VHH binders against CTO1 family protein C17G9.12c. Designs and how they scored, part 5

Target 1, 274 residues: CTO1 family protein C17G9.12c, of Schizosaccharomyces pombe (q9uue0)
Amino acid sequence: MLYIVDFDETITTYDTIHLLAEAVNKPEEWSVISDKYWQEYLAWREALPHSTTLTSYLPLLGGSRYLEEASIKRIEKSQYFSGLSEGALDNIVQLITLRAGFVEFINALVPDLRVSKTIFHVLSVNWSARVIEQTLLHHTDLTADLLCVHANDFDFDTSTNTTNGRILARNASSLLMNSTDKVREFRRIVQTDAVSSPLNVVYIGDSPTDFGCLQISPISILMRSNQKYYDILSRFEDVQLVDISEFPVQKAVPGKKIIYTCSDWCAIQKAFLA

## First folded at step 10 (VHH; from p1 with Y106H)

Design p5
Fold by ESMFold2 at other seeds, look of step 12:
Structure p5 (fold): chain B 274 residues (1-274), chain A 120 residues (1-120)
Amino acid sequence: as target 1 above (274 residues)
Amino acid sequence: QWQLVESGGGLVQAGGSLRLSCTASGFTFSNYAMAWYRQTAGNEREWVAFIGTAGDTTYAKSVKGRFTISRDNAKNTVYLQMNSLKPEDTAVYYCATHRYYGPGSHFDYWGQGTPVTVSS
């Protein structure tokens, strides 16, 4: 099994990206960045046409790239994230809680990871691959050789051993900012890991940045972090939402993508490991 | 802890005006952008107006030129002045605050809403 898994609100109980800005602790400066994003976001969102299918919705989500690019440019220009130490980033790890059942699921997976019977990747729009890696290594039996994180990361100035204010891609061909970017990297992961051995691929995510990967993965799981996202998917005529306890579905509806749903990792473990 | 309380809704004739208020408590109001939304039965909430922490404003196309958002940080209050009201403005109006922290990382807090009815 090739697992490709979102981090925030899929592995973690809550969003962790906000902890990055809060670690800098300049809330008035962050408000300027946030205000500009929201002005652009609301205008973009208002102009979106109504979509009745996930297939027609995904290109519209791709249109959001310019507002995330503009936000990163504002952040880099202001040097908001300049000057963070490795210790400051590592302190964020202790603030993160993992969703019920994840530690048990991953630790049960480790023997199969060691013999390459299964493979585990994180694919995230988060700005700190370091925080993701340290969280997983701290809380689970994973070792660095069993894990690959595809995300963004803060660049470091070697002369000061602090962040230099830039956000770079890590283990990805370009910055990961939206659903389209995650699909691009999802395909690259599958091409790399499926060339030598056929593994069944499962994608697990919770939010609109995951919708593209949920559409294209052979096995797709929506972690029900927010009823709003479930409701969005449930309205699409080309989507069938099914509780993961029914995995695998025997009667797929033609023309509909099956997306399994669950609220915790215990259900995933029962479906795949028991 | 956080609270947003809308007021000023009611029944008004088409062409009339209403002023909505939203009073905030439990957070540093001046650090948060504020917005108004509205919702009719069976539909998603629709964005109406936005005001940033520095006072910059933006409006949905359907209300631009008729509605004005403003804020008074000393009173922890955001306002929506609604002029030239139309029957299609009938909705429950919600005050909200938003904060962006990165891709897919939005913080949202909502008031409970105040109903507005515009009779033809």
Scores: ipSAE 0.831, ipTM 0.924, lowest interface PAE 0.6, mean pLDDT 92
Fold by ESMFold2 at other seeds, look of step 11:
Structure p5 (fold): chain B 274 residues (1-274), chain A 120 residues (1-120)
Amino acid sequence: as target 1 above (274 residues)
Amino acid sequence: QWQLVESGGGLVQAGGSLRLSCTASGFTFSNYAMAWYRQTAGNEREWVAFIGTAGDTTYAKSVKGRFTISRDNAKNTVYLQMNSLKPEDTAVYYCATHRYYGPGSHFDYWGQGTPVTVSS
């Protein structure tokens, strides 16, 4: 089984990327960045047509990439994230809690991970692969050799051992900013690490950045972090949402993509491991 | 314990004006951008206007030139002045606050809404 898993609100209980901005503790400077993003986002969102299928919705989501790219350029120009130490980033790990059942689930997988019977990847638009890695290594039995994180990361100035204000891709061909970027990297992971068939691949995510991967993965799980995302998917004519307790579905509806749903990792473990 | 409380809604003749207010508590109001949305039955909320922390504003195309968003940080209050009202402006109006923290990382908080009816 190849697991490709979102981090924020899928593995974690809450979004963690806000902790990065808060660690800098310059809220007035951040408000400038946030305001400019929201002005552009609201204009973009207003112009979007209504979609009745996930297939037609995904290209529209892909159109948002420029908003995130412009935001990163503003952040880099302002040097907002310059000067964070490794210790400052590691302190963020102490603020992160994991969703119920994840530690148990992943620790149960470790023996199979060690013999390559199963493979585990994180695929995230987060800005700190370091925080993701340290969180997983700190809270679980995972070791660095069993874990691969595909995300963005802060670049470091070697002379000061602090961040230099740039955000770079880590274990990815380019920055990960939206659903289209995640699909690009999902395909690269599958081409490299797939077992004998694509049907052995599971994607787990919670939000619109995951919707492309949820559509294309042979087994797709929506972690119910927010009712609005469930509601969006439930209205699409080409999607069938099924509680994970019914895995595997015996009577799939023709022409619809099955996306399983759950609220915690205990439900996933029950469906897949026991 | 965040609160956003809208007021000032009601019934107005087409061509008339209304001023909505939204009073905030439980957070540092001056650090947060504010927005107005509206919603008709059976439809998603529609963005109307945005005001940043520095007072910079943007508007949905359907209201630009007719509506004005403003804020008073001393009173923790955002306003929506609605002029030249049309029956199409009939909706429940919500105030909201937004904060961006990165890709897919949006913070949103919503008021309870105030109804506005514009008679033809």
Scores: ipSAE 0.821, ipTM 0.922, lowest interface PAE 0.6, mean pLDDT 92
Fold by ESMFold2, look of step 14:
Structure p5 (fold): chain B 274 residues (1-274), chain A 120 residues (1-120)
Amino acid sequence: as target 1 above (274 residues)
Amino acid sequence: QWQLVESGGGLVQAGGSLRLSCTASGFTFSNYAMAWYRQTAGNEREWVAFIGTAGDTTYAKSVKGRFTISRDNAKNTVYLQMNSLKPEDTAVYYCATHRYYGPGSHFDYWGQGTPVTVSS
């Protein structure tokens, strides 16, 4: 089984990206960055046509990439994230809470991970692959050799051993900023792990950045982090949402993508590992 | 504890004016952008106006030229002056604040709303 899993609000109970900006503790400077993003975001959002299918919705989501690119350029030009130590980033790990059942689920997988009967990847638009890695290593029986994180990361100045203000891709050819970027990396992960088959691939995510991967993965799970994301998917004519307790569905509806739903990892473990 | 409390809604004839207020507490108001939204029954919440921390404003196309957003940081209050009201402006109006933290990382906080009815 090849697991490809989002981090924020899928593995964690809450978004963790905000902790990165807060660790710098320059709230007035961050407000300038945030204001410019929201001006652009609201204009973009107002111009979006209404969509009745996930297939037609995904290209519209892809249009948001320029918003995130512009924001990263503003962040880098301002040097907002310059000067963070490894210790400052590691302190963020202590603030992170994992969703119920995740630790038990992963620890149950470790024997199979060690012998390559199963494979586990994190795929995230987060800005710190380091925080993701340290969180997983701290809370679970995972070791670094069993874990592969595809995300963005802070670059370091070797002379000061602190961050230099740049945000770079880690284990990806380009920055991961939206659903389209995740789909491209999803496909690269599947291609790289030659023993995988489409029926043995599981994608798990919670939000619009995951919608592309949820559409294309053979097995797709929506973690119910927010009712609004469930509501968006439930209205699409080409999507069928099914509680994971019914896995595997015995009668598929023609023309609809099945996306399973759950609220915690205990339900996933019961469906896949019981 | 964060609060956003809207007031000033009511019934008004087409062509008339209303001024909505939203008073904030529990956070440093001057560090947060503010927005107004509106919602009609059975429809999605629609963005109306935005004001940044530096006072710069943007408006939805449907209200530009008729509505004005403003803020008074000393009173922790954002306003929406609504002129030349049309029956299509009938909705529950919500005050909100937003914060961006990165891709897919939005913080949103909402008021409870104030109803506005514009009679024909």
Scores: ipSAE 0.823, ipTM 0.926, lowest interface PAE 0.6, mean pLDDT 92
Fold by ESMFold2, fold request of step 12:
Structure p5 (fold): chain B 274 residues (1-274), chain A 120 residues (1-120)
Amino acid sequence: as target 1 above (274 residues)
Amino acid sequence: QWQLVESGGGLVQAGGSLRLSCTASGFTFSNYAMAWYRQTAGNEREWVAFIGTAGDTTYAKSVKGRFTISRDNAKNTVYLQMNSLKPEDTAVYYCATHRYYGPGSHFDYWGQGTPVTVSS
């Protein structure tokens, strides 16, 4: 099985990206960045047409990329994230709670990971691949050679050994900012790992940044982090949501993408590793 | 701990005015952008107006020129002055706060709403 998995609110119980801004602890400066984003976001949201299919919805989500790109440029220009030590980033790890069953699931998977019977990737729009990596290495039996994180990351100034304020792609062809970017990197991961092996591919995510990958993955799992996202997907004419306890579905409805749903990793372990 | 409490709603004749207030507590109000939304029966909430921490404002097209959002940081209060009201402005009005932290990382907090009815 080739696992490609979102981090925030899929592996973790809660969003962790906010912890990055809070670690800098300059809330008035962050308010300027946040305000500019929300002004642009609300204008963008007001202009969105109604969509009855996931297929037609995904290009509309792709239109959000300029919002995130503009935000990153403002962040870099302000130097908001300049001057963080590796220790400051590592302290964030202690604030992160993993979703029920994840540690057990991944630790049960490690023997298969070591012999390449299974492969595990994280694919995230998060701004700190380091925080993702340290969280997983600290809380699980994963070792660095078994884990690949595709995300953004803070760049470091080698002369001061602190962050230099820039956000760069890590193990990705360019910055990961929205659903379209995740699909691009999903395809690159599959091309590299699945072409050389006949592994089934599963994507697991929780939110609209995952919707593109959920549509195209052979096996798709929605982690139910927020009822709003379930409700959005349930209304699409080309989607069928199925509780993961029914995996694998014997008969799909033609023209509909099956997306399995669950609330924790215990359910995934029962379905795949029982 | 966070609270947003709307007030000032009620019944008004078309062409009239109302002023809504939303008082905040439990957070540093001056560090958060505020917005007004409205919701009619059977529909999703729609955005109405936004005011940033520096006082910059943005309005939905349907209310631009008729509604004014403002804030008073000393009173932890955001206002919506609604002029030239139309029957289609009838809705429950909600104040909200928003904060962005990165891609897919949005913080939202909502008030309880205050109903506004605009009669023909």
Scores: ipSAE 0.830, ipTM 0.928, lowest interface PAE 0.6, mean pLDDT 92

Design p5
Fold by ESMFold2 at other seeds, fold request of step 12:
Structure p5 (fold): chain B 274 residues (1-274), chain A 120 residues (1-120)
Amino acid sequence: as target 1 above (274 residues)
Amino acid sequence: QWQLVESGGGLVQAGGSLRLSCTASGFTFSNYAMAWYRQTAGNEREWVAFIGTAGDTTYAKSVKGRFTISRDNAKNTVYLQMNSLKPEDTAVYYCATHRYYGPGSHFDYWGQGTPVTVSS
């Protein structure tokens, strides 16, 4: 089984990206960045047509990449994230809560990970691959050699061992900012770790940045972090949402993508590792 | 801890005016952008107006020129002045705050809403 898994609100109970901005502790400066993003986001959102299929919705989501690019450029120009130590980033790990059942699930996988019967990747738009890595290494039996994180990361000045204010891609061909970027990297992961059967690839995510990967993965799981995202998917004519307790559904409905749903990792373990 | 409380809604004739207020508590109001949305039954909430922490405003096309958003940081209050009202403006109006933290990382907080009815 090749697992490709989102981090925020999929592995973690809550979003962790906000903790990065809070660690800098310059809330008035962050407000300027946030205001500019929201002005642009609201204008973009107002111009979006209604969509009745996931297939037609995904290109519309792709249009959001410009918003995230502009935001990162403003953040870098302001040097907002300059001067963070490794210790400051590691302290964020102490604030992170993992979703019920994840530690048990991943620790049950470790023996198979060591012998390459199973492969585990994190694929995230998060800005700190370091925080993701340290969270997983701190809370689970994973070791660095069993874990591959594809995300963004803060660049470090090696002379001071502090961040230099830039955000760069880590284990990815370019920055990961939206659903389209995640699909690009999903395909690269699958091609690198290819298995002979499509049933061996599982994507697990919770939010619109995952919708592209949920559409294309042979096995797709929506972690129900927010009813809003479930509701969005449930309205699409080309999507069928199925509780994970019914895995595997053998009869596909023509024209519909099956996406399994669950609220925690205990349900995934019961369905896959029973 | 956080509260957003809308007031000032009611019944008004087409062509008339109404002023909505939203009073905030439990957070540093001056550090947060504010917005007004509206919702008709069976439809998604529709953005109406936005005001940033620096006082910059933007408006949805359907209300530009008729509605004005403003804020009073000393009173922790955001306002929506609604002029030249049309029956199509009938909705429950919500104040909201939003904060961006990165890709896919949005914080949203909503008031309970105040109903506005514009009679034809």
Scores: ipSAE 0.827, ipTM 0.925, lowest interface PAE 0.6, mean pLDDT 92
Fold by ESMFold2, look of step 11:
Structure p5 (fold): chain B 274 residues (1-274), chain A 120 residues (1-120)
Amino acid sequence: as target 1 above (274 residues)
Amino acid sequence: QWQLVESGGGLVQAGGSLRLSCTASGFTFSNYAMAWYRQTAGNEREWVAFIGTAGDTTYAKSVKGRFTISRDNAKNTVYLQMNSLKPEDTAVYYCATHRYYGPGSHFDYWGQGTPVTVSS
């Protein structure tokens, strides 16, 4: 089984990206960045047509990439994230809680990870692969050799051993900013591991940045972090939402993508490992 | 405890004016952008107007030139002045606050809404 898993609100209880900006504690400077993004975002969203299928919705989501690029440029120009130590980033880990059942699921998976019967990847638009890695290493039996994180990361100035204010791709071909970027990286991961061994692929995510991967993965799981995301998917004519307790579905509806749903990792463990 | 409380809705004749207010508490209001949305029965909420922390504004095409958003940070209040009202402006109006923290990381908080009816 090849697991490709979102981090924020899928592995974690809540979004952790906001903790990065809040740790710098310059809220007035952040407001300038946030305001510019929202002005552009609202204009972009007003121009979007309505969509009745996930297939037609995904290209519309992809159109948002320029918003995130512009935001990163503003962040880098302001040097908002400059001067963070590794320790400062590690302290953010102490603020993060994991969704019920994840630690037990991963620890149960470790024996198969060690012998390569299964593979585990994190795929995230988060800005700190370091925070993701440290969170997982701190809370689980995972070791660095069993974990592969594909995300963005802060660049470091080696002379000061602090962040230099730039955001770079880590274990990814380019920055991960939206659903389209995640699909591109998802395909890269599958191509790499498919050359290595024949494993089934599971994608697990919670939000619109995951919708592209949920559409294309052989096994797709929506972690129900917010009812609004479930509601969006439930209205699409080409999607069938099925509780994970029914895995694997025997009677698929023709023309619909099956996306399994659950509220915690205990349900996933029961379906896949029990 | 975050709160957004709208007021000022009601019945008004086409061509008339109405001013909505939204008072905020539980957060540093001056650090958050504010917006107005509206919703008619059976439809999703529609964005109407946005005001940033520095007072810069943006409007939906359907209301530009007729509606004005403003804020008073000393009173933790955002306003929507609605002029030249049309029957199509009939909706429940909601204030909201927005903050961006990164890709896929949007913070949104919503008021309870105030109904506006524009009669012909």
Scores: ipSAE 0.825, ipTM 0.925, lowest interface PAE 0.6, mean pLDDT 92

## First folded at step 11 (VHH)

Design q1 (from p5 with K61D)
Fold by ESMFold2, look of step 11:
Structure q1 (fold): chain B 274 residues (1-274), chain A 120 residues (1-120)
Amino acid sequence: as target 1 above (274 residues)
Amino acid sequence: QWQLVESGGGLVQAGGSLRLSCTASGFTFSNYAMAWYRQTAGNEREWVAFIGTAGDTTYADSVKGRFTISRDNAKNTVYLQMNSLKPEDTAVYYCATHRYYGPGSHFDYWGQGTPVTVSS
């Protein structure tokens, strides 16, 4: 089984990206960055046409990539994230809580991970692959050789061992900013690590940045982090939401993508690992 | 304890005006952008107006030239002046604050809403 899993609000209980900006603690400077993003985001969001299918919705989500590119350029130009130590980033790990059942689920997988019967990847738009990696290594039986994190990361100045203000891709061909970027990297992971067939791949995510991967993965699981995301998917004519307790459904409704739903990792473990 | 409290809604005849207020408490108001939204039955909330921390404003096309958002940081209050009201402006109006922290990382806080009815 090849697991490709979102981090924020899928593995974690709450979004952790905000902790990165808060660690710098320059709220007035961050307000300038945030204001510019929101002006562009609101104009873009209000111009979106109505979509009745996930297939037609996904290209519209992809159209927002310029918002995130502009934001990263502003952040780098301002040097907002320059000067963070490894210790400052590691302190963020202490603030992160994991969703119920994840530690048990992943620790149950570790023996199979060691012998390559299963593979585990994180695929995230987060800005700190380091925080993701340290969180998983600190809370679980995972070791670095069993885990691959595909995310963005802060670049370091090796002479000072502090961040230099740039955000770079880590284990990805380019920055991961939206659903389209995640699909690009999902396909690269599958091409490299496919075990025997597409049916051995499962994607788990919670939010619109995951919707592209949820559409294309052979097995797709929506972690119910927010009712509004469930509601969005439930209205699409080409989607069938099924509680994970019914896994595996033998026949899909023709023309609909099955996306399984759950609220925690205990439900996933019960369905997949007995 | 964060709080956003809207006021100023009510019944008004088409062509009339209303001024909505939203008073904030529990946070450093001057560090947060503010927005107004509205919602009609059976539809999602739609954005109406935005004002940044420096006072810069943007508006949805449907209200440009008729609505004005403003803020008074000394009073922790954001306003929506609504002129030349039309029956299609009938909705519950919500004030909100927004913060961006990265891709897919949005902080939103909402008021309880104030109803506005515009009669033909």
Scores: ipSAE 0.813, ipTM 0.917, lowest interface PAE 0.6, mean pLDDT 92
Fold by ESMFold2 at other seeds, look of step 11:
Structure q1 (fold): chain B 274 residues (1-274), chain A 120 residues (1-120)
Amino acid sequence: as target 1 above (274 residues)
Amino acid sequence: QWQLVESGGGLVQAGGSLRLSCTASGFTFSNYAMAWYRQTAGNEREWVAFIGTAGDTTYADSVKGRFTISRDNAKNTVYLQMNSLKPEDTAVYYCATHRYYGPGSHFDYWGQGTPVTVSS
């Protein structure tokens, strides 16, 4: 099984990206960045047409890329994230809690990961691949050789061994900012890891940045982090939401993508790991 | 313990005016952008107006020129002045605060809403 998994609110109980801005502890400076984003975001959202299918909704989500590009440019120009030590980033790990059942699930997979019967990737729009990696290494039996994180990351100034204020792609062809970017990298992961092996592919995510991958993955799981995301998917004519306890569905509805749903990793373990 | 409390809603004739207020507590109001939304039965909340921490404003096209958002940081209050009201403006109006932290990382907090009815 090839697992490709979102991080924030899928593996973690809460969004962790906000912890990055809070670690700098300059809330008034962050407010300027946040205000500009929201002004642009609301204008973009007002112009969106309503969609009745996931297939028609996804290109509209792709239009958000310029918002995140503009935000990253403002962040880099302001040098907001400049000067963070590796230790400061590692301290964020101590603030992160994992969703129920994840540690048990991943630790049960470790023997199969070591012999390549199973492969595990994280695919995230987060700005710190380091925080993702350290969180997983700190809380689970994973070792660095069993894990690949595809995300953004802070660049470091080698002369000071602190962040230099830039945000770069990590294990990805370019920055990961929206659903379209995640689909791009999902396909690259599958091409690399599934072509030489008959592993089936599972994508697990929770939010609109995952919707593209949920559409194209052979097995798709929505972690129910927020009822509004479930509600969005439930109204689409080309989507069938099915509780993970029914996995595998014996009779799919033609023309609809099955997306399984669950609230924790215990349910996934019951469905997949005997 | 965050709170947003809307007030000032009610019944008004078409062409009339109302002023909504939203008073905040439990956080540093001046560090947060504020917005007004409205919702009719069976529909999703519709954005109406936004005001940033520096006072910059943006409006939905449907209310531009008729509604004015403002804030008073000393009173922890955001206002919506609604003029030239139309029956289409009938909705429950919500104030909200928004904060962006990165891709897909939005913090939103909502008030309980105040109903506005515009009769024709």
Scores: ipSAE 0.811, ipTM 0.919, lowest interface PAE 0.6, mean pLDDT 92

